# Ledger of designs, part 4: VH-VL binders against Lon protease homolog 4, chloroplastic/mitochondrial (LON4)

Target 1, 223 residues: Lon protease homolog 4, chloroplastic/mitochondrial (LON4), of Arabidopsis thaliana (Mouse-ear cress) (q9m9l7r79to301)
Amino acid sequence: VIALPLPHKPLIPGFYMPIYVKDPKVLAALQESRRQQAPYAGAFLLKDDASSDSSSSSETENILEKLKGKELINRIHEVGTLAQISSIQGEQVILIGHRQLRITEMVSESEDPLTVKVDHLKDKPYDKDDDVIKATYFQVMSTLRDVLKTTSLWRDHVRTYTQACSLHIWHCLRHIGEFNYPKLADFGAGISGANKHQNQGVLEELDVHKRLELTLELVKKEV

## First folded at step 6 (VH-VL; framework fv_mosunetuzumab)

Design s31 (from a4 with heavy chain Y107R)
Fold by ESMFold2-Fast, scan of step 6:
Structure s31 (fold): chain C 223 residues (1-223), chain A 121 residues (1-121), chain B 112 residues (1-112)
Amino acid sequence: as target 1 above (223 residues)
Amino acid sequence: EVQLVQSGAEVKKPGASVKVSCKASGYTFTDYYIHWVRQAPGQGLEWIGWIDPYSGGTKYNEKFKGRATLTADTSTSTAYLELSSLRSEDTAVYYCAREYDYGSGDRFDYWGQGTLVTVSS
Amino acid sequence: DIVMTQSPDSLAVSLGERATINCKSSQSVLYSSNNKNYLAWYQQKPGQPPKLLIYWASTRESGVPDRFSGSGSGTDFTLTISSLQAEDVAVYYCQQYYSYPTFGQGTKVEIK
């Protein structure tokens, strides 16, 4: 798959992310992928520390344009997200996160755009009837409901996640009540104020109970 | 009701390829992984691989890498196993099976009826 | 590669008596973080696909009679049929899902 570097945050499964692709070779490759029945790319967070200074936005853009091939693969996290290419409008590409990927190797002849071989990752199986994981799940759900009812900022974030959440908060609360354990963990982390390292940690955690615990820590900070 | 219905028995010569289908109904096809498992006559079960019908992502048992190809057609809710370079030891009943819960694999809850593939000269 | 070994290869038991099948894994399938054993048991009758009986070593699948029970931990597991019925004549397989799936060779259960 084409490896797309993300400078500011990882793509969490279930979330939409607009990116701007200025490299015409990368953009052309993504357009070609969209002509296939299942157009996908890999989205990987950059290891480089992001500056909070607004003047660093041009530095980040310049770094993305300059990093190619082997240099790029050494500067992205090994674990990323399978990203569906939902739309392309000019330089804007809308990605939808699906599941975790791990880079296994670089395609030897790939120089521009970077192409990598990946393992598709699966959550470690869990017993959904276990009282301990169930208790953590309900704590996450309860905390999310409280925050969504009381905070307009978080309601605005949630509206970009799913069709149900874009309609009305009541329908959104009903929709998330039906989430399975992995989906709730991902959703809670993605709408939280977590920094990129915390969200990368959530993405890398294949143990669903541990991932729910990480998410609980993140969403409790919003209360 | 959930059902996985497979294509009929096949007889192939050594070196040929076979393509087995598995049509799903009674649930959202893209929400569950589909695994393929084979069973040689009088022998045990052997895992071949899985496909995610939503993404088209696959994972193969190393023994079958390069010979097995798993695909899915979401418009017809059908999964396919294609096995190339057939040998007599590939004679087996091939099953498709649904993995319980999307992305969490604690059990195979529904199985197809099986497709007998016979490889003989 | 986790190798699953069952014993015995075949077992003959009288109607109403107890049948015991053993399964051994080449490495532990106990996950220390959740204290769960990643082991399932299947029943297969001639001409039919396998049917799930037990998962998490001891949890019975919905609709499976309570005469079927699973026990064990780590590397040694047992499937017990407390009172064999005629419809229980089948081959039984253990399967680990700690790593990519592997199955035991099967144990054939027959009536004496």
Scores: ipSAE 0.536, ipTM 0.773, lowest interface PAE 2.3, mean pLDDT 85

Design s4 (from a4 with heavy chain Y100R)
Fold by ESMFold2-Fast, scan of step 6:
Structure s4 (fold): chain C 223 residues (1-223), chain A 121 residues (1-121), chain B 112 residues (1-112)
Amino acid sequence: as target 1 above (223 residues)
Amino acid sequence: EVQLVQSGAEVKKPGASVKVSCKASGYTFTDYYIHWVRQAPGQGLEWIGWIDPYSGGTKYNEKFKGRATLTADTSTSTAYLELSSLRSEDTAVYYCARERDYGSGDYFDYWGQGTLVTVSS
Amino acid sequence: DIVMTQSPDSLAVSLGERATINCKSSQSVLYSSNNKNYLAWYQQKPGQPPKLLIYWASTRESGVPDRFSGSGSGTDFTLTISSLQAEDVAVYYCQQYYSYPTFGQGTKVEIK
């Protein structure tokens, strides 16, 4: 798949994210991908600048124009997200996150745009009837319901989630009651005020109970 | 209610390819991983791989890597196994099987009826 | 790969008597973080696909008679049929799902 670097935060499954692709070669490749009925790319969080621990939005966007091939692969996190290309309007590309991916190797002939071979990641199996994971799930659900009812900031974040949550918070409150454990963990992390390192940690956690615990800590900070 | 219905028996010559289908009904097709398992006559079960119908993502047993291709068509709720470069030892009943619950276990609650693939000259 | 070894290859048990099937994994299938054993048991009758009996080593699938029970932890697992019935004549397979699925070679249960 084409590897798309994300400068500010990882793409969490279930969320949409607008990105701006200024490189005409990358845009052309994404348009061709959609035309061939393979409307997917990999979205990978950009690592902080190796010479500086701080990354500014303006400087990060300038760097994205220069990153090619092996230099780009060394500057992105290995774990990312399978991203559906929902629309392309000029330089704006709307991505929808689906599942976690891990880069296994670079395609040797691809320099611009970077293409990589990926493993499609699968959550580690869990016993949904286990009392411990069930208790954590209900704590996350309860905390999310409380935050969503009382905080307009979190209500605004919900607008980036797909599948009926883009319309209104009331539909979202009803809809999340039907979420399975992985979906709830992803949803809660994605609407939280977590920094990019915390969200990357959630994305990398394939143990669903541990991921729910990470999400619970993130959403508790909002209460 | 939940059913996995597979295509009929196939007879193939060595070197040919075969494509087996598995049509799902009675549940949301994209919510469950589909696995493929084969069983040679009088022998045990051998896992081939899985497909996630939601993402199209796949995993293969290394023994079948390069010969097996798993695909899914969400518009028809149908999963497919294509096995190429057939050899006589590929003679087996091929099963599709649904992973139990929404990705919570790589163990299988519903199985297709099986498709006998015979490879002979 | 995790290798699953069943014993015995076959056994003959009288109606109403206990049948015991053993399954050993080449490495532990116990996940320390959740204390669960990633092991399942299936029943297969001639001409039919396998039927799930037990998962998580000891949890009985809905509709499976209570004479079937699973036990064990780590590398050693047992399927017990407390009082064999005529309809229990079948081949039984253990399966691990700690990593990519692998099955035991099967144990054929016959009436003595």
Scores: ipSAE 0.580, ipTM 0.811, lowest interface PAE 2.1, mean pLDDT 86

Design s6 (from a4 with heavy chain D101E)
Fold by ESMFold2-Fast, scan of step 6:
Structure s6 (fold): chain C 223 residues (1-223), chain A 121 residues (1-121), chain B 112 residues (1-112)
Amino acid sequence: as target 1 above (223 residues)
Amino acid sequence: EVQLVQSGAEVKKPGASVKVSCKASGYTFTDYYIHWVRQAPGQGLEWIGWIDPYSGGTKYNEKFKGRATLTADTSTSTAYLELSSLRSEDTAVYYCAREYEYGSGDYFDYWGQGTLVTVSS
Amino acid sequence: DIVMTQSPDSLAVSLGERATINCKSSQSVLYSSNNKNYLAWYQQKPGQPPKLLIYWASTRESGVPDRFSGSGSGTDFTLTISSLQAEDVAVYYCQQYYSYPTFGQGTKVEIK
C-alpha cells in the first residue's frame, strides 16, 4: 500500500481525517486508488527527530515534503492505520481509519510515492464476559458519557467520527452504548485531548483491555 | 439462522488451481472474520488463513503463503479461497468458518458444510 | 507454531461412564496479562463439520450439555464427558488460539 505520513496525529480507527497532499505524484496515485471499489492507503504518524522537541508544524511539513523512499520509511512509525480514501477535493484528501497495519518491508526505495508491504493487525482475542475487562469497559463508557454530556467536546471532536454523531448528542450517546470493547477504546481516545504520542500508544496497543485502560486515563483527564 | 454454504466438490489435476466459495447468510457479513481450515482424509484440521470482509485484510498460515488467496465479495456476502499449484497432498475437505464475535477470539461458532477437493495424479 | 498433541488417539467407553481426553500444547497458551487460556474444544461427527463445545479452556458454548466440561491451564488441558451418551460418539479436537490457530490430531470416542 501507499504510505502516507501524518505530521500531527495518528489516524484512529473509525475516525475521518482531512489531509493536504501538495505532491502531485502522491495526489495522482491516491486518485487512481480511489477509482477502485475499495481504495486504501496506509497512514503512518511521522516520528519526531532524535534531536528535536520542536512542535513547529512548518518544520515538520518542510521535512515531510523532502522525505522520499527509505528516508521516509525510517521517519514514520511502523504501526499505522489502513485508511480508506473517502474523497479528494483539490489538495484535500479525506481519510477514514479502518484497522491497524504494521509495515513489514519497503516495496520501492526510489519510487515516488513510497509503497510498503504491510501486515493487517488484529486485536489480541479477549473474553468479553470476563468481569475485569467488563468493569473497565463500563468505567470508560460512564466516564465518556459524562464528558460528552457536560462539555462541548462532542462538537469539537465527535464530528470527526464516522458513525452518526453529528446530528444530536443523544444519538451519539446511544451509539456508543452499543460499541464493542475495541470500538469504545478507539472512540474515547480519538475524541480525547490526547497528544499524538498518547494516541499512537493507543493505536499500537493490541491488548483490548490495556487499550481500554489507556483510553480511560485519557478521558478521565477531561472531567 | 446463520448459515455458511460452500460450493460443490472439485476434482483437479496436479498443478491446477481451485477456487472454493462460501456464501454467508443470517448475519451481517462484514461483522465477522472468515477463516479457512482444511482436513485431509482421516486426518486432523489445518488452519489456512483469515479474511476480514470489512477491510479485505488477510492473514495466511506461512505454509500456504504464496499459494492461497483469500477474497470476499460484500455485495454477495461470499468469501473465496483460491489455492494454486495443487499437489496430491492438497486433497482434503476445505471448510470456511466464522470467527466468534468480531475480534474476540480465533475459535469458530459456525462452519460451512465443507468442500471436497480431490487432486488426482 | 504451537503444536497440539492429544491423548489417547482413541478410547472406548461404556454408556453412562466417564470419558477423559487430554490435550498438550508445545508452549503455554496462558496469557499472563488476562490469566486466560486460549484453548477451545470441538466435536466432529462423521460427515459433519466440527461443532464448538468449549472456549477459554472451560467456558461451555450455549446449548452444549452440562456433561461436557473443560479444565486445565498452561500446557495441559482435559475435556471430560461425565456420562457418555450414544450421541457423543465422535472425534474430539482441541485448538489453541494464543497464536494463529492449530489443532490437535483428534481423539475418537466410541462405545464399548
Scores: ipSAE 0.603, ipTM 0.813, lowest interface PAE 2.0, mean pLDDT 86

Design s7 (from a4 with heavy chain D101S)
Fold by ESMFold2-Fast, scan of step 6:
Structure s7 (fold): chain C 223 residues (1-223), chain A 121 residues (1-121), chain B 112 residues (1-112)
Amino acid sequence: as target 1 above (223 residues)
Amino acid sequence: EVQLVQSGAEVKKPGASVKVSCKASGYTFTDYYIHWVRQAPGQGLEWIGWIDPYSGGTKYNEKFKGRATLTADTSTSTAYLELSSLRSEDTAVYYCAREYSYGSGDYFDYWGQGTLVTVSS
Amino acid sequence: DIVMTQSPDSLAVSLGERATINCKSSQSVLYSSNNKNYLAWYQQKPGQPPKLLIYWASTRESGVPDRFSGSGSGTDFTLTISSLQAEDVAVYYCQQYYSYPTFGQGTKVEIK
C-alpha cells in the first residue's frame, strides 16, 4: 500500500481525517487507487526527531514534500492504520480509519510515492466474559457517559467518527452501548483530546484490556 | 439460524486453479471474520487464512501465501477461496468457518459443510 | 509454528466409561497478562465438519453436554468425556490460537 505520513496525530480506527496532499505524484497515485476500486492506503504518524521537538506548520510541510523512500520510512512509525480514501477534492483527501497495520518492508527504494508491504494487525484474543476486562469496560463506558453528558465537546469530537453517533446525545449514548471492547477503547481514545504520543500508544496496543486501561486514563482526564 | 453453505465438489488437474464459495446467512456477514481450513483425506486440519468481509483485509498462512486468494462479496454475503497452481497434495476437503464473535479469537463456532477438491492427473 | 500433538491416536471405550484425550503444545499457549490458555477442542463425526466443544481450555460451548470437560494449562491439556455415549463416537481435535491457528492430528474415539 501507499504510505501516507501524518504530521500531527495518528488515524484512529472508526475516525475520519482530512489531509492535504500537495505532492502531485502522491495525489495522482491516490486518485488512481480510487479509480481501480482499491480505495486504501496506509496512514502512519511521523516520528518526533532530535533537534526539533516542536515544529512549525511550514517546517512540517517542507518535510512531507522532501522526505522520500528510505528517508520517509525511517521517519514514520512502523504501526499505522489502514485508511479508506473516502474522497479527493483538489489537494484535500478524506481518510477513514479501519484497522491497524505494521510495515514489513519497502516495495522499492526508487518508489515515489513510497509503497510498503504491510501486515494487517488483529487484536490479541481475549475472553469477553472475564470479570477483570469486563470491569474495565464498564469503567470506560461509565466515564464516557459522564463526559458525553457533561461537556459540549461531544458534539465536536464525535463529528470525526465515521459511524457517527448522533445529531443527539441520547442516540450517541445508545450507539456506544452496543460497542464491543476494542471499538469502545478506540472511540474513547479518539474523542479524549489525547496528544499524538498517547494516541499512537493506544493504536499500537493490541492487548484489548491494556488498550481499555489506556483509554480509561485518557477519558478520566476529561472529567 | 446461522448457516455457511459451500459450493460443490471439484475435480482439477495439476497446475489448474479452483474457486470455492461459502454463502453466509442468519447473521450480519460483515460482523465476523471468515477463515478457511482444509483437511486432506485421513489427515488433520490445516489453517489457510482469514478475511474480514467488512474491510476486505486478509491474512494468510505463509505456506499458502502467493497461491491462495481470499475474497468476499458483501452484496451476496459470500466468501471465496481461490487456490492456484494446484498439486496432488492439495486434494482435501476445504472448509469455511466463522470466527467466534465473543472474545475475539481464532477459534470457530460455525463451519460450512465442506467442499471436496480432488487434484488428479 | 506451534506444533500440537495429541495422544493416543485412537481410543476404544465402553459405553458409560470415561474417555481421556491428551494434547501437548510445542510452546506455552498461556498468556501471562490475562492468565488464559488459548486452546480449543473440536468434535468431528464422519462426513461432518468439526463442531466447537471447548474454548479457553476449559469453557464449554453453549449446548455442549456437561460430560465434556477441558483441563490443563501451558503446554499440557486434556479433554475428558466422563460417561461415553454412542453419539460421542468421533475424532477429536485440539487447536491453539495463541499464534496463527494450528491443530493436533486428532484422536479417534470408538466404542469397545
Scores: ipSAE 0.491, ipTM 0.780, lowest interface PAE 2.7, mean pLDDT 85

Design s8 (from a4 with heavy chain D101Y)
Fold by ESMFold2-Fast, scan of step 6:
Structure s8 (fold): chain C 223 residues (1-223), chain A 121 residues (1-121), chain B 112 residues (1-112)
Amino acid sequence: as target 1 above (223 residues)
Amino acid sequence: EVQLVQSGAEVKKPGASVKVSCKASGYTFTDYYIHWVRQAPGQGLEWIGWIDPYSGGTKYNEKFKGRATLTADTSTSTAYLELSSLRSEDTAVYYCAREYYYGSGDYFDYWGQGTLVTVSS
Amino acid sequence: DIVMTQSPDSLAVSLGERATINCKSSQSVLYSSNNKNYLAWYQQKPGQPPKLLIYWASTRESGVPDRFSGSGSGTDFTLTISSLQAEDVAVYYCQQYYSYPTFGQGTKVEIK
């Protein structure tokens, strides 16, 4: 799979993310991939620069143009997201997050584009009938319903990143009521005001109860 | 009613490939992982791998990596196991099985009826 | 790779008597964070696929008679049939799902 670096935040499963691909070799490879059955790429968050804590927009764009092959793989987080290539218009590519991935090795030693082998990750099994995880799930759901009712900014962000939530708040509230435990944890983290490191932590947490607890903490801060 | 219906018995020569199908009905196909497990005559159960029909993601038992390929066709609600470079040791009944609940574990509530694959000269 | 070992390989029990099957894992299948044992039990009759009996070491699947019970923790597990009936003649398998699924070799239960 093609490895696409993300400068600002990880792609959370279930969300849409527009990216801008300026490298014509990468763009051409994505266009070719989109013509195949199930066109997918891997989306991986960039690690912080060792010499700087800030990644300004201009600095990040300049770095993305220069990072190739082994240097790029050393600068991205190992855990990322399987991304469906939904559309390509000019330099803009719309990604839809599916499931977590872990990079296992570099396939292509050629300079462009970086291609990696991945393991498709699966959450650690959990007992859905256990009272403790069930209680955490209901707390996350209750907190999300309250937050979605009290702010237009949250509602606007949700409408942007989920199709079911684009119509009306009541459709959105019904939609999230159908979420299983992992999906609710991902959704809540993705719409929270969490920074990129917090969201990367949620993405990397395969223990569903721990992921729900992380999400609950993030969403509670919005109250 | 939930059902997993597998393709019929196959007889193959050593070195050939076989492709077994598993047609799901009675539930939303993309909501459950499908696993493949085999059983040699008179012997125990051996896990081959899983596929997520929603994403097409797969995981293989290291023993079968490189020879087994798991795929799924969402339009027909059908999962497939293809096993290449067949040996006499691959003679077994091959089962598809549905994971109990989405994300609840690699244990299996519904099984296909099994497909006998015989590898002989 | 977690190796599952059952004992005995076979046992004969009279109708109405207790049958006990043991299962040992090469490493613990108890997850400390949720205190759950990642262990299931299946029943397989000739010509049929396996049927789920028990999961999470002791939880009975819906529709499974209450004479079937699972117990144990960590590396040592037991399936008990409190009062064996004719329809219980089968091979029984334990399975761990703490890591990649692995099964015991099976225990054949017969009537004396």
Scores: ipSAE 0.640, ipTM 0.826, lowest interface PAE 1.8, mean pLDDT 86

Design s9 (from a4 with heavy chain D101W)
Fold by ESMFold2-Fast, scan of step 6:
Structure s9 (fold): chain C 223 residues (1-223), chain A 121 residues (1-121), chain B 112 residues (1-112)
Amino acid sequence: as target 1 above (223 residues)
Amino acid sequence: EVQLVQSGAEVKKPGASVKVSCKASGYTFTDYYIHWVRQAPGQGLEWIGWIDPYSGGTKYNEKFKGRATLTADTSTSTAYLELSSLRSEDTAVYYCAREYWYGSGDYFDYWGQGTLVTVSS
Amino acid sequence: DIVMTQSPDSLAVSLGERATINCKSSQSVLYSSNNKNYLAWYQQKPGQPPKLLIYWASTRESGVPDRFSGSGSGTDFTLTISSLQAEDVAVYYCQQYYSYPTFGQGTKVEIK
């Protein structure tokens, strides 16, 4: 798959993310993927630049346009997200996160845009009827319900996840009540005020109970 | 009622390819991984791989890498196993099976009826 | 690869008597973080696909008679049929799902 670097935050499964692709070769490759009915790319968070203590987002975005092949693969996290290319309008590309990917190797060192081989990751199996994980799940659900009722997060952030949450709080609360354990963990992390490193940690955690615990910590900070 | 219905028996010559289908009904196709397992006559069960119909992601048993290809068509709720470069040792009943719950286990609650693939010259 | 070994290969039991099948894994299938054993049991009758009996080593699948029970932890597991019925004649397989799935070689249960 084409490797798309993300400068500011990882793409969480279930969420929409607009990105701006200024490199015409990358943009053309994404348009071709959609045309061939293979509308997927890999989205990978950019690693922090150890040479700078602080960089503007504009400086980071300029650097992304210059990184190619091996230089780029060394600057992105190995675990990312399978991203469906929902739409392309000029330089704006709308991505929808699906599931976790891990980069195994680069397809070609000279290739532009960067293309990588990936393992499609799967959560470690869990017993959904186990009392311990079930208790954690309901604690996450309860905390999310409280956060969504007491803040404007359901209006501003959850619209990037589902249209139902923008219609009314009741529809949003019913919608999340149907989430399975991994989906609830991902949703809660994605709407929390977590920084990019915390969200990357959630994305990398394949143990669903541990991921729910990470999410619970993040959403509790919103209460 | 959950059902997995597989295509009919196939007879192939060594070196040929076979494509077996598995049509799902009675549940949301994209919510469950589909696994493929084979059983040679009078022998035990051998896992081939899984496909996630939601993402199209796959995982293969190393023994079958390069020869097995798993695909899924969400518009028809059908999963496919294609096995190439067939040998007499590939003669087996091939099963598709639904994992118990999405992400909660690689153990299988519903199985297709099986497709006998015979490789003979 | 985790190798699953069953014993015995075949078992003849009179109606109403107890049948015991053992399964050994080459490495532990107990996940310490959740204290669960990633082990399932299946029943297969001639001409039919396998049918799930037990998962998580001891949890009985819905609709499976209570005469079937699973026990054990780590590397040693047992499937017990407390009072064998005529319809229980079948081959029984254990399966681990701690890593990619592997099955035991099967134990054939017959009536004496």
Scores: ipSAE 0.545, ipTM 0.796, lowest interface PAE 2.4, mean pLDDT 85

Design t10 (from a4 with heavy chain Y102F G103W)
Fold by ESMFold2-Fast, scan of step 6:
Structure t10 (fold): chain C 223 residues (1-223), chain A 121 residues (1-121), chain B 112 residues (1-112)
Amino acid sequence: as target 1 above (223 residues)
Amino acid sequence: EVQLVQSGAEVKKPGASVKVSCKASGYTFTDYYIHWVRQAPGQGLEWIGWIDPYSGGTKYNEKFKGRATLTADTSTSTAYLELSSLRSEDTAVYYCAREYDFWSGDYFDYWGQGTLVTVSS
Amino acid sequence: DIVMTQSPDSLAVSLGERATINCKSSQSVLYSSNNKNYLAWYQQKPGQPPKLLIYWASTRESGVPDRFSGSGSGTDFTLTISSLQAEDVAVYYCQQYYSYPTFGQGTKVEIK
């Protein structure tokens, strides 16, 4: 898959993310991929270092334009998200997150744009009838309902979630009630005000109970 | 221009199934939920359910669970209502309707023209 | 289910006079966090689908004449046509969207 570096936050499954692709080779490769039946790329968060931690958006974008092949692969997180290419309008690309990926190796003959081999990650098996996991799920759901009812934060964050929610709160709450444990954990993290490190931690956590606990901590901060 | 265009009138026998189509145009099909509402002759409006064309997710009025199936084909921008085990009391005009916008909720700015389904022996 | 009840079932009003239609919900459709009433009004003429007139209890849809107004809160709502015109002859429906959509039984407006 083509590896797309994300400078500011990871792509959480279920969410839309607009990106601006200035590299004409990358943009051309994405346009070609869109002609497939289900066009996909990998979206990977850029690692923090001294430069990235203090960079402005413009400086981060300039760095991304210059990093190629192995230099780029060493600067992105190994775990990312399978991204559907929803639309391309000029240099703006809209991505939709689907599932977690882990980079296994670089494809040497596809160095520019960076192409990687990936493992598709799956949640660790869990017992959906386990009382402890059910209790955590209920707490996440209850806290998220309270946040969505009592704050306008959901307006901005819900706009990036295309599958479940209109701005209409009751429609959103009813749809969320149907989420399985992994979907609720991902949705809650994406809606929360979590920073990129916290969201990357959620993305990397394949144990569903632990992921729900991470999400619970994030959404409780909104109350 | 936003339009929802439905399939033509159907006459069915009791126990049969009917499938009504609703072709959307003039907007991004996956951005809006499509709802289905029916109206029996001389009676009011009754909500059947909604489908999210993006996810394929559905919600049904309890009265129609097990008999109604909502589907959508994104390649043709067409939503479908299939109603099985038809009874004479299912005789109605069936409407598809678009939610006001993705963000505003379950009231309806655009409606299909309606499909009359007549169930008679 | 939230049950919507309209009154009257029909009314006859002279041209230029006020028409008032009432709608009562079995439970409140006011959402306290945003202070909005999840209520819409539709107009339906014979052989046509319903047409949206009012949403959020009192917000007029674009293109709807200003003689149409919605009011009320919680469980009791009113649609008012301040000066009835010939083209206003129709059945009017209220709809709640606080929960899964439910409609009133309709009010037929005729000219005296």
Scores: ipSAE 0.000, ipTM 0.431, lowest interface PAE 14.2, mean pLDDT 82

